# Designs tried in a protein design chat: VHH binders against Iron-regulated protein A (irpA). Part 34

Target 1, 312 residues: Iron-regulated protein A (irpA), of Synechococcus elongatus (p12608)
Amino acid sequence: LITNQTIQGFVDQVVVPSYVSVAAGATQLEQALQTYQQAPTAANLEAARQAWRVARDRWEQTECFAFGPADSEGFDGAMDTWPIDRQGLKTAAAQPVEQREDSRKGFHAIEELLFAATEPTLSDRQHLVILATDLTKQAQGLVTRWQQASDQPAYRSVLLSAGSTDSAYPTLNAAGTEIVQGLVDSLSEVASEKIGGPLETQEPDRFESFVSRNTLSDLRNNWTGAWNVYRGQRSDGVAAGSLQQRLQQQHPVIAQQLDQQFATARQALWAIPEPIETNLASPRGKVAVLTAQTAIAAVSDTLERQVLPLVQ
Below, E stands for the ipSAE of ESMFold2; O stands for the ipSAE of OpenDDE; V2 stands for 0.75 times the mean of E and O plus 0.25 times the DockQ between their complexes.

## First folded at step 16 (VHH; framework vhh_8cml_1)

Design x6 (from v5 with Y102S Y105S Y107S; at its last look DockQ between E and O 0.59; V2 from the best seeds 0.00; counts 0 for: pae E 4.8 > 2)
Fold by OpenDDE, look of step 16:
Structure x6 (fold): chain B 312 residues (1-312), chain A 124 residues (1-124)
Amino acid sequence: as target 1 above (312 residues)
Amino acid sequence: EVQLVESGGGLVQPGGSLRLSCAASGFTFDYYAMGWFRQAPGQEREFVALISRRGGSTDYSDSAKGRFTISRDNAKNTVYLQMNSLKPEDTGVYFCAAKRGSKYSPSPASYDYWGQGTQVTVSS
């Protein structure tokens, strides 16, 4: 099922461009926050908030492949730990960001200060710049680890060498397993935790991006990220040698099922009333959120039960 | 069958040390974040230490910081908790837990699998 072309497309058309996009978004956020620090106008605040949303959306498209350096070298923790330590964040403003726990930095630390009910103070504005600078550093570091060799080979080369005796992935299927497992786990998390937790307890503040009211955007971008991996590219269409194409060729029944399930999940996610945080308790909102949860879980289940065994 | 089996608990004097181990089986260990939780009598279960699936990120409760260290060996499907400078308030049942995905959570409800726990008693 998995070929060299599959892996190459995944890495070069999805993973690396996605992380590059994240780094660019982080840079723009940093610039916006610098501008806001220098000139704390309402317009500059809104610009910074928009920049955060853009950067966050791009990051959420990467969650299905948060393996490798993102995990092993702590980039994911430094960028996207949730929940944050709100009390610690306030007291640690003077602490070098490099020494801070993951719960006191990253996207959600920025979110807490930037989207507060009250306008950020001078101290907050300074803190935001520090946080954004670190976020950019982390994002760029992640890009570098995928693209460039240092003390370790570029992670791109690690995946592309799958099937070689000395590779961390001794077979093409080993690499395939990594890819499919990432899809399964990320979508399961979306269904059971990101949506499931708040839905079960009816506590909107359990949504990960509750402060910014960006949760629905996060979820939609989680779907988009998974869809991109499945298709083997970020642009419209199906990449040659992609998981989707290979399934269509070898297992058309499974492919058709997945295609329909992805479509159903998309439709359900985009049917949720905006914002999800304020609609969770409404009859319409509850039904819509449950529908989306069920649809996303179905995608994950099909991948886990029918696709994963094909690559194991 | 999924199993998490804790070991290394016991009776220790204040200021002493213990090393807990949790052996995992029945699932792909290196795709799960792991955590140690504890429950004292009459209290709710609380997180002690968390670790990402590849060990690149860790988090500790305020009580554990500076005294406890979480680590994992994916080749052995095992997660560890080194506990130093133990205090009587550290007494309780310690549980190992697994959460699908790279990210950990301080919320017990977020975890998919649990061990039966091991008793830790710190007393003079």
Scores: ipSAE 0.581, ipTM 0.827, lowest interface PAE 1.2, mean pLDDT 95
Fold by ESMFold2, look of step 16:
Structure x6 (fold): chain B 312 residues (1-312), chain A 124 residues (1-124)
Amino acid sequence: as target 1 above (312 residues)
Amino acid sequence: EVQLVESGGGLVQPGGSLRLSCAASGFTFDYYAMGWFRQAPGQEREFVALISRRGGSTDYSDSAKGRFTISRDNAKNTVYLQMNSLKPEDTGVYFCAAKRGSKYSPSPASYDYWGQGTQVTVSS
């Protein structure tokens, strides 16, 4: 099922462009926070908050391919650890960022200082620039790890060498397993953890981006990222050699089921009224959330039970 | 057949240290995030620590931060919990657990596989 074209499309049409987009968003967030620090107007605060949401959107589309350097080399931890250490974040303002634990930096540390109060303090504004500079450095580092060789090969090259008997992916199916497992893990986590956790406990602050009220956007971007991987591109349509196209050709019943399940999950997820944090207790909102949870789980189940065996 | 086997528990004085190990078999270890939970008598299982599937990210409960360190060795299919500065409140049965996905989850229901536990007792 998995070809060299499948793997190259995944890397070159989805993964690398997504990480480049994250780095660009992080840079724009850093710039907006510098402007806000210099001129702390309401307009500049709102611009910084929107820049955070844009960078966050882009980052959340990368979740299903965190199996590479994002996990193993600590980029995901440095950028996206949650919960944060709120008390330690206050005392960390004087600590060099390189010395901090992951719970005192990254997207959610920025979120806390930028959104929790009506207006960040002078100290908060200075701290936000430090945090955003580090976020930009981490995002750029992740792009570098995929695109450029150093002491280690570029991760693009690692995946494109799949099928060599002495590589990290000795068969095409080994690379295919990694790709499909990433989809399964991301969508399963959305259904069971990101939605299921707060729903089971009835605690709205268990939603990951509760402070900014951005959790529904996070979930929609997780779906979008998975959809892009499945289709093999970030634009509309179906990429040649993509998982979707290969399934349409070789396993059309499974492909039709997956296409329908992705569409149903999208419809359900976009029908949830904003913000999801408000809808936890509402009967009508709870039905919308449960419908989305079930639809997303169905996509993950089909990927795990019917597609994953085809690449193993 | 999946197995998680904990070891390294025991009796220790306050301020002491223990290192727990959990040997895993029967599943692809490096596709699972690994966690530790603890259970005091009459209490529910309580999240202690989580490490991502390839070890790049860790999460800790508030009570564990700064004192406990989770680590893993994927070549040995083993996860560890180094516990320092132990307090009587740390007494309980410690369970190793495995889940899919690397994101923080303190809920026991999110974990697919569980060990039988190892007793840790910190004298008062």
Scores: ipSAE 0.204, ipTM 0.634, lowest interface PAE 4.8, mean pLDDT 90
ESMFold2 (binder alone), look of step 16: mean pLDDT 85; pTM 0.856

## First folded at step 17 (VHH; framework vhh_8cml_1)

Design y1 (from x3 with R54Y T58K; at its last look DockQ between E and O 0.89; V2 from the best seeds 0.82)
Fold by ESMFold2, look of step 17:
Structure y1 (fold): chain B 312 residues (1-312), chain A 124 residues (1-124)
Amino acid sequence: as target 1 above (312 residues)
Amino acid sequence: EVQLVESGGGLVQPGGSLRLSCAASGFTFDYHAMGWFRQAPGQEREFVALISRYGGSKDYSDSAKGRFTISRDNAKNTVYLQMNSLKPEDTGVYFCAAKRGYKYYPYPSSYDYWGQGTQVTVSS
């Protein structure tokens, strides 16, 4: 099912452009926070908050391929650890970022200082720039690890060498397993933890981006990232050699089912009223959230039960 | 059959050290974030340390920070907890837990598989 074209499209049309987009968003957030620190107007605060949401959107589209350097070299932890250490974050301003635990930096540390109060303090504004500078360095570092060789090969090259004698992916199916497992795990986590946790506990602060009220956007971007991987590109259409196209050719019943399930999940996610964090309080909101949970789980289940065996 | 088997617990004096191990079988270890949780008598399980699938990210409870180190060896399907400077308050049953996916959480309800636990007793 998996070809060289499948792997190349995944890397070159989805993964690398997505990480480049994240780094650009992090840079824009850093610049917005520098401007806000220099001129702390309401307009500059709003611009910084919007820049955080944009960078966050881009990051959340990368969740289903958080393998390789994102994990092993600590980029995901440095950028996206949650829950954060809220009390420790308040005292960490004097601590160099290089000495900090992951729970005191990254997207959610910035979120806390930027959104929790009506207006960040002077100390918070200084701290935000430090955090955003580190976020930018991490995002750029992740791009570098995928695109540029140094003492280790570019991870792009690792995946594109799949099936060769010395590859970390000794068969095309080994690379295919990584791709499909990422889809399964990301969507399963959306259903079971990101939606299921708050729904089970009825605690709104169990939503990952509760502080900024950004969780629904996170979930929609998780869906979008998975959809892009499935289609093999970030633009409209279906990429040649993509998982979707290969399934349409070789297993058209599965492909039709997945296409329908992705569409149903999208409809359910976009039907949830903003913000998701307050919807648990009403019966109508709970129904919308449960409907989305069920629809997303169905996509993950089909990928796991019917697609994953085809690449193992 | 999925199994998580903890070992390395025991009785230790205050200030001492222990190294816990958890051997995993029956599932693909590399696809799982791992955690150590503990439970004192009459208390709920609380997280101690968490580690991502390939060990690039780790998190610790406030009581564990600076004293405990989580690590994993994916070739051996094993996760470890090195516990230094042990205190009587560390006494309890220590459980290994596994959660599939890229993320870990400090909530027991997030974890799919649990070991039977190993007793750690720090004499008072």
Scores: ipSAE 0.786, ipTM 0.899, lowest interface PAE 1.1, mean pLDDT 93
Fold by OpenDDE, look of step 18:
Structure y1 (fold): chain B 312 residues (1-312), chain A 124 residues (1-124)
Amino acid sequence: as target 1 above (312 residues)
Amino acid sequence: EVQLVESGGGLVQPGGSLRLSCAASGFTFDYHAMGWFRQAPGQEREFVALISRYGGSKDYSDSAKGRFTISRDNAKNTVYLQMNSLKPEDTGVYFCAAKRGYKYYPYPSSYDYWGQGTQVTVSS
């Protein structure tokens, strides 16, 4: 099922471009926050908030492949730890960001200050720039780990060497397993935790991007990220040698099922009334959220039960 | 059969140290985030320390920060909790827990598997 072309498409058409886009988004956010710091106008505040949303959306498309350096080298923690330490964040302004706990930096720390009910103070604006600078550093670091060799080989090379002697992935299927497991786990997380947690407790503030009211965008971008991995590219269509194409060729019944389930999940996610944070308690909102949860879980289950055994 | 078996608990004086271990079996260990939780008598179970599937990210409760260190050895299917400078308020049953995926949460309800726990008593 898995070929060298599959792995190469995954890495070069999805993973690396996605992380590059994240780094670009972080850079733009940093610039916007610098502008806001220098000129704290309403327009500049809104521009910074929009920049955060763009950067966040791009990051949420990368959740399916956090299995690499993002996890093992702590980039994910530094960029996207949730929940944050709100009390600690308030007192951490003087602490070098590099020395901070993960719960006192990253996307959600910026979110807390940038989307507060009251306008950011001078101190907050300064703090925001510091946080954004670090976020850019982390994002760029992650890109570097995938693209460039240092003390360790570029992670791109690690995956592309699957099946070679002394490879971290002794077979193509080993690399395939990593890819499919990433899909399974990320979508399961969306269903059980990101949606499931708030749904179970009926606490809207259990949504990760509650402060910015960007949770629904996060979830939709989680779907988009998974869809991109499945198709082997970020643009419309199906990449040659992709997981989707290979399944269509070798296991058409499974491919058809997955395609339909992805479509169903998309429809459900886009049917949730906006914002999700304020609609969770409504009868219509509850049904829509549950429908989306079920649909996403179904995709994950099919991947786990029917696709994963094909690559193990 | 999924199993989490804690060890290393016991009686220690204030200021002392303990090293807890949790041996896992019956599931793919390196695809699970791990955590240590504790429960004192009459209190709710609370998280102490969390670690991602490959150990790159960690989180601690406020009480644990600066004193406890979580680590894992995926080759041994084991997660550890080094506890230094122990206090009487650290007394309780310590549980090992596993969650599918790379991310961890401070919520007990987020975890799929639990150990039986090991008693830690800090007393003069």
Scores: ipSAE 0.813, ipTM 0.907, lowest interface PAE 0.6, mean pLDDT 96
ESMFold2 (binder alone), look of step 17: mean pLDDT 87; pTM 0.878
OpenDDE, look of step 17: ipSAE 0.774; ipTM 0.898
ESMFold2, look of step 18: ipSAE 0.785; ipTM 0.898
ESMFold2 (binder alone), look of step 18: mean pLDDT 87; pTM 0.877

Design y2 (from x3 with S61A A64V; at its last look DockQ between E and O 0.93; V2 from the best seeds 0.70)
Fold by ESMFold2, look of step 17:
Structure y2 (fold): chain B 312 residues (1-312), chain A 124 residues (1-124)
Amino acid sequence: as target 1 above (312 residues)
Amino acid sequence: EVQLVESGGGLVQPGGSLRLSCAASGFTFDYHAMGWFRQAPGQEREFVALISRRGGSTDYADSVKGRFTISRDNAKNTVYLQMNSLKPEDTGVYFCAAKRGYKYYPYPSSYDYWGQGTQVTVSS
């Protein structure tokens, strides 16, 4: 099922462009926060908040391929640890960011200082720039680790060498397993943890981006990232050699089921009223959220039960 | 058959050290974040430490920071908890837990597999 073209498309049409997009978003957020620090107007606060949402959108589309250096070199932890240490964050304004625990930096640390109060304080505005500079550094570092060799090979090269005896992926199917497992794990976590946790506990602040009311956008971007991986590209259409195309050719019944399940999950997820955090309070809102949870789980279940065995 | 088997518990004096191990089998260890949780009699299970699937990120409960170190050896399918400067309030049953995927959560409900636990008693 998995070919060299499949892996090349995944890396060059989805992963690398996505991480480049994240780094650009982080840079724009940093610039907006610098402007806000220098001129703390309501307009500049709103621009900074929107820049955070844009950078967050781009980041959340990368969750299903957060393997490799994102984990082993601590980028995911530095950028996206949640829950954060709220008290420690407020008292650590002068602490060098590179010496901080992951729970005191990254997207959710920025979210706390930028959104939790009606308006950030002077100290918060200074702190926000420090945090955004580090976020940009981490996002750029991830791009570098995928594209450039140093004392370790570029991760692009690691994946593109799949099938050689010297690769971390000794067969094409080993790389395929990583790709499909990433889809399964991301979508399963959306259904069981990101939606399921708040539903079971009935605690709105169990939604990951409760502070900014951005959780529904996060979930929609998780879906979009998975959809892009499945299609093998970020634009409309189906990439040659993509998982979707290969399944259409070799297992058309599975492909048809999966295509429909992705569509149903999208429809359900986009039907949830914004913000998802308030839907815990009403029966109609809970039905919309539960419908989306079930539909997303169905995608993950089909990937795990029917697609993953084809690459293992 | 999924198994998580803790070992290394025991009785120790305050200020002493223990090293817990958790051997895993029956699942792909490399795709799981690992955690240690503990439970004293009559108490809820509480978070102690977690480590990401490849070890790039760790987190600790405030009560153990600076004293405990979580680590993993993916070649041996084993996660460890080095416990130094032990205090009586560290007494309890320590459970190893595994969660598949990329995210690292300190919530017991997020973990898919659990060991049976190993007793740690800090008393003279």
Scores: ipSAE 0.627, ipTM 0.841, lowest interface PAE 1.9, mean pLDDT 92
Fold by OpenDDE, look of step 17:
Structure y2 (fold): chain B 312 residues (1-312), chain A 124 residues (1-124)
Amino acid sequence: as target 1 above (312 residues)
Amino acid sequence: EVQLVESGGGLVQPGGSLRLSCAASGFTFDYHAMGWFRQAPGQEREFVALISRRGGSTDYADSVKGRFTISRDNAKNTVYLQMNSLKPEDTGVYFCAAKRGYKYYPYPSSYDYWGQGTQVTVSS
């Protein structure tokens, strides 16, 4: 099922470009926050908030492949730890960001300050710049680890060497397992945790991007990220040698099922009333959220039960 | 069969140290975030420390920050909790837990597998 072309497409058309996009988004956010810090106008505040949303959306498309450096070298934690330590964040404003715990920095720390009910103070604006600068650093670091060799080989090379002797991935299927497991686990998390947690407790503040009211965007981008991996590219269509194409060729019934399930999940996610945070308690909102949860879970289950065994 | 087996608990004096271990089996260890939780008598189970799949990220309860350290050895399918400067309020049953996926959460309900727990008692 998995070929060299599959792995190469995954890495070069999805993973690396996605992280590059994240770094670019972080950079733009940093610039916007610098502008806001220098000139704290309503327009500049809104621009910074939009920049955060753009950067966040791009990041959420990467969660299905947070293996490798994102985890092992702490980039994911530094960028996207949730929940944040709100009290600690307030008291640690003067602490060098490099020394801070993950719960006191990253996307959600910026979110807490930038989307507060009251406009950011001078101190907050300064703090935001510091946080954004670090976010950019982390994002760029992650890109570097994928693209460039240092004390360790570029992680791109690690995956592309799958099937080679002494490779971290001794077979193509090992690499395939990494990819499919990432899809399974990330989508399961979306269904059971990101959606399921708040839905079960009926606590909107359990949504990760509750402060910014950006949770629905996060979820949609989680879907998008998974869909990109499945298709082997970020652009429209199906990449040659992708998981989707290979399934279509070898297991057309499974492929058709997955395609339909992805579509159903997409439809459900985009049918949720905006914002999800304020509609969780409404009858219409509850039904829509449950529908989306079920649909996403179905995708994960199919991947786990029918696709994962094909690559293990 | 999935198993998480905790060890290393016991009775210690305030200011003492313990090192807990949790041996995992029956699932792909390095595809799971791991955590330690504890439950004091009459209290709800609360998170203590969390660690990502490859150990690159950790998180701690505020009450244990600076005193406890979570770590893991994926080659041994084991997660550890080094507890220093123990206090009476650290007394409780400590549970090892596993969560599938890249992310971890401080909520017990988020975890898929649990150990039977090990008693930690801090008393003079």
Scores: ipSAE 0.611, ipTM 0.833, lowest interface PAE 1.1, mean pLDDT 95
ESMFold2 (binder alone), look of step 17: mean pLDDT 85; pTM 0.869

Design y3 (from x3 with A33T; at its last look DockQ between E and O 0.92; V2 from the best seeds 0.74)
Fold by ESMFold2, look of step 17:
Structure y3 (fold): chain B 312 residues (1-312), chain A 124 residues (1-124)
Amino acid sequence: as target 1 above (312 residues)
Amino acid sequence: EVQLVESGGGLVQPGGSLRLSCAASGFTFDYHTMGWFRQAPGQEREFVALISRRGGSTDYSDSAKGRFTISRDNAKNTVYLQMNSLKPEDTGVYFCAAKRGYKYYPYPSSYDYWGQGTQVTVSS
């Protein structure tokens, strides 16, 4: 099912452009926070908040390929650890960011200082710039690890060497397994933890981006990231050699089912009224959230039960 | 059949050290985040330490920071907790836990698989 074209498209049309987009968003957030620090107007605060949402959107589209350097070299932890240590974050302002545990930096540390109060304090504004500079460093570091060799090969090269006897992916199906498992794990986590946790506890602050009320956007971007991987590109259409195209050719009934399940999940996610964090308690909001949970789980289940065996 | 088997618990004096191990089988270890939790009698199970699937990221409870180190060896399907400078309040049953996916959480309800636990007793 998996060809060299499949893997090359995944890396070059989806993964690398996505991480480059994250780094650009982090840079824009850093610049917006520097401007806000220098001129703390309401307009500059809103620009910084919007820049955070843009960078966050881009980051959340990468969750289904968080394997490799994002995990093994700690980029995901440094950028996206949640819950944060709110008490420790307050006392960490003087602590050098490179000495901090992951729960005191990254997207959610920035979120806390930027959104929790009506207006960040002077100390918060200084702290925000430090956090955003580190976020940018991490995001660019992740791009570098995929594109450039150092002590270790560029991760692009690791995946593109799939099928070579000396590769971390000794067969094309080994690379395919990693790609499909990433889809399964990301969508399963959306259904079971990102939606399921708040549903079970009925605690709105169990939603990952409760402070900024950005959780629904996170979930929609998780879906978008998975959809892009399935299609093999970030633009409209179906990429040649993509997982979707290969399934259409070799297993058209499964492909038709997945295409429908992705569409149903999208419709359900986009039907949830914003913000998800306050609508969960109402009967209509709960039904919308449960419908989306079920629809996303169905995509993950089909990928796990029917597609994953085809690449193992 | 999924199994998580803890070992290395015991009785230790205050200030002492223990190294806990948890051997995993019956699932794809590399696709799971791992955690150590502990439970004293009459208390809720509480998070101690968490580690990402490939070990690139870790997190610790406030009481564990600076004293405990979580690590994993994916070739041996084993997660470890090195516990230094032990205190009487560290006494309890220590459980390892596994969660499928990329993220670790400090919530016991997030974890799919649990070991039977190993007793750690720090004399006072």
Scores: ipSAE 0.706, ipTM 0.871, lowest interface PAE 1.5, mean pLDDT 92
Fold by OpenDDE, look of step 17:
Structure y3 (fold): chain B 312 residues (1-312), chain A 124 residues (1-124)
Amino acid sequence: as target 1 above (312 residues)
Amino acid sequence: EVQLVESGGGLVQPGGSLRLSCAASGFTFDYHTMGWFRQAPGQEREFVALISRRGGSTDYSDSAKGRFTISRDNAKNTVYLQMNSLKPEDTGVYFCAAKRGYKYYPYPSSYDYWGQGTQVTVSS
């Protein structure tokens, strides 16, 4: 099922470009926050908030492949730890960001300050710049680890060398397992945790991006990220040698099922009333959220039960 | 069969140290985030520490910060909790837990597998 072309497309058409886009988004956010810090106008505040949303959306498209450096070298934690230590964040303003716990920095730390009910103070604006600067650093670091060799080989090369006996991925299927498992687990998390947690407790503040009211965007971008991996590219269509194409060729019934399930999940996610945080308790909102949860779970289950065994 | 087996608990004096271990089997260990939770008598199970699949990211409860260290050895399918400067308030049953995926949550309901727990008692 998995070929060199599959891995190549995954890495070069999905993973690397996605992280590059994250770094670009982080950079733009940093710039916007610098502008806001220098000139704290309502327009600049809104611009910074929009920049955060853009950067966040791009990041959420990467969660289905947060293996490798993102995990092993702590980039994911530094960038996207949740929940935030709100009390600690307030007292950490004077602490060098490099020394901070992950719960006191990253996307959600910025979110906490930037989207607060009250406008950021001078101190907050300064803190935001520091946080954004670090976020950019982390994002760029992650890109570098994928693209460039240092004390360790570029992780791109690690995956592309799959099938070699000395590789971290001794078989193509090992690499395939990494990819499919990422899809399975990330989508399961979306269904059971990101959606399921708040839904079960009926606590909107259990949504990860509750403060910014950006949770629905996060979820949609989680879907998008998974869909990109499945298709082997970020643009429209199906990449040659992609998981989707290979399934279509070898297991057309499974492929058709997955395609339909992805579509159903998309439809459900985009049918949720905006924002999800304020609609969780409404009858319409509850039904929509449950529908989306079920649909996403179905995708994950199919991948786990029918696709994962094909690559293990 | 999935198993998580905790060990290393016991009785210690305030200010003492313990190192807990959790041996995992029956699932792909390095694809799971691992966590430690604890439950004091009459209280709910509470989060103590988390560690990502490859160990690059950790998180701690406020009470644990600066005193506890979570670590893992994926070659041994084992997660550890080094507890220093123990206090009477740290008394409870400590549970090892496993969660699928890259991300972690401090909520017990988020975890898929649990150990039976090991008793930690801090008393003078």
Scores: ipSAE 0.665, ipTM 0.845, lowest interface PAE 0.8, mean pLDDT 95
ESMFold2 (binder alone), look of step 17: mean pLDDT 85; pTM 0.865

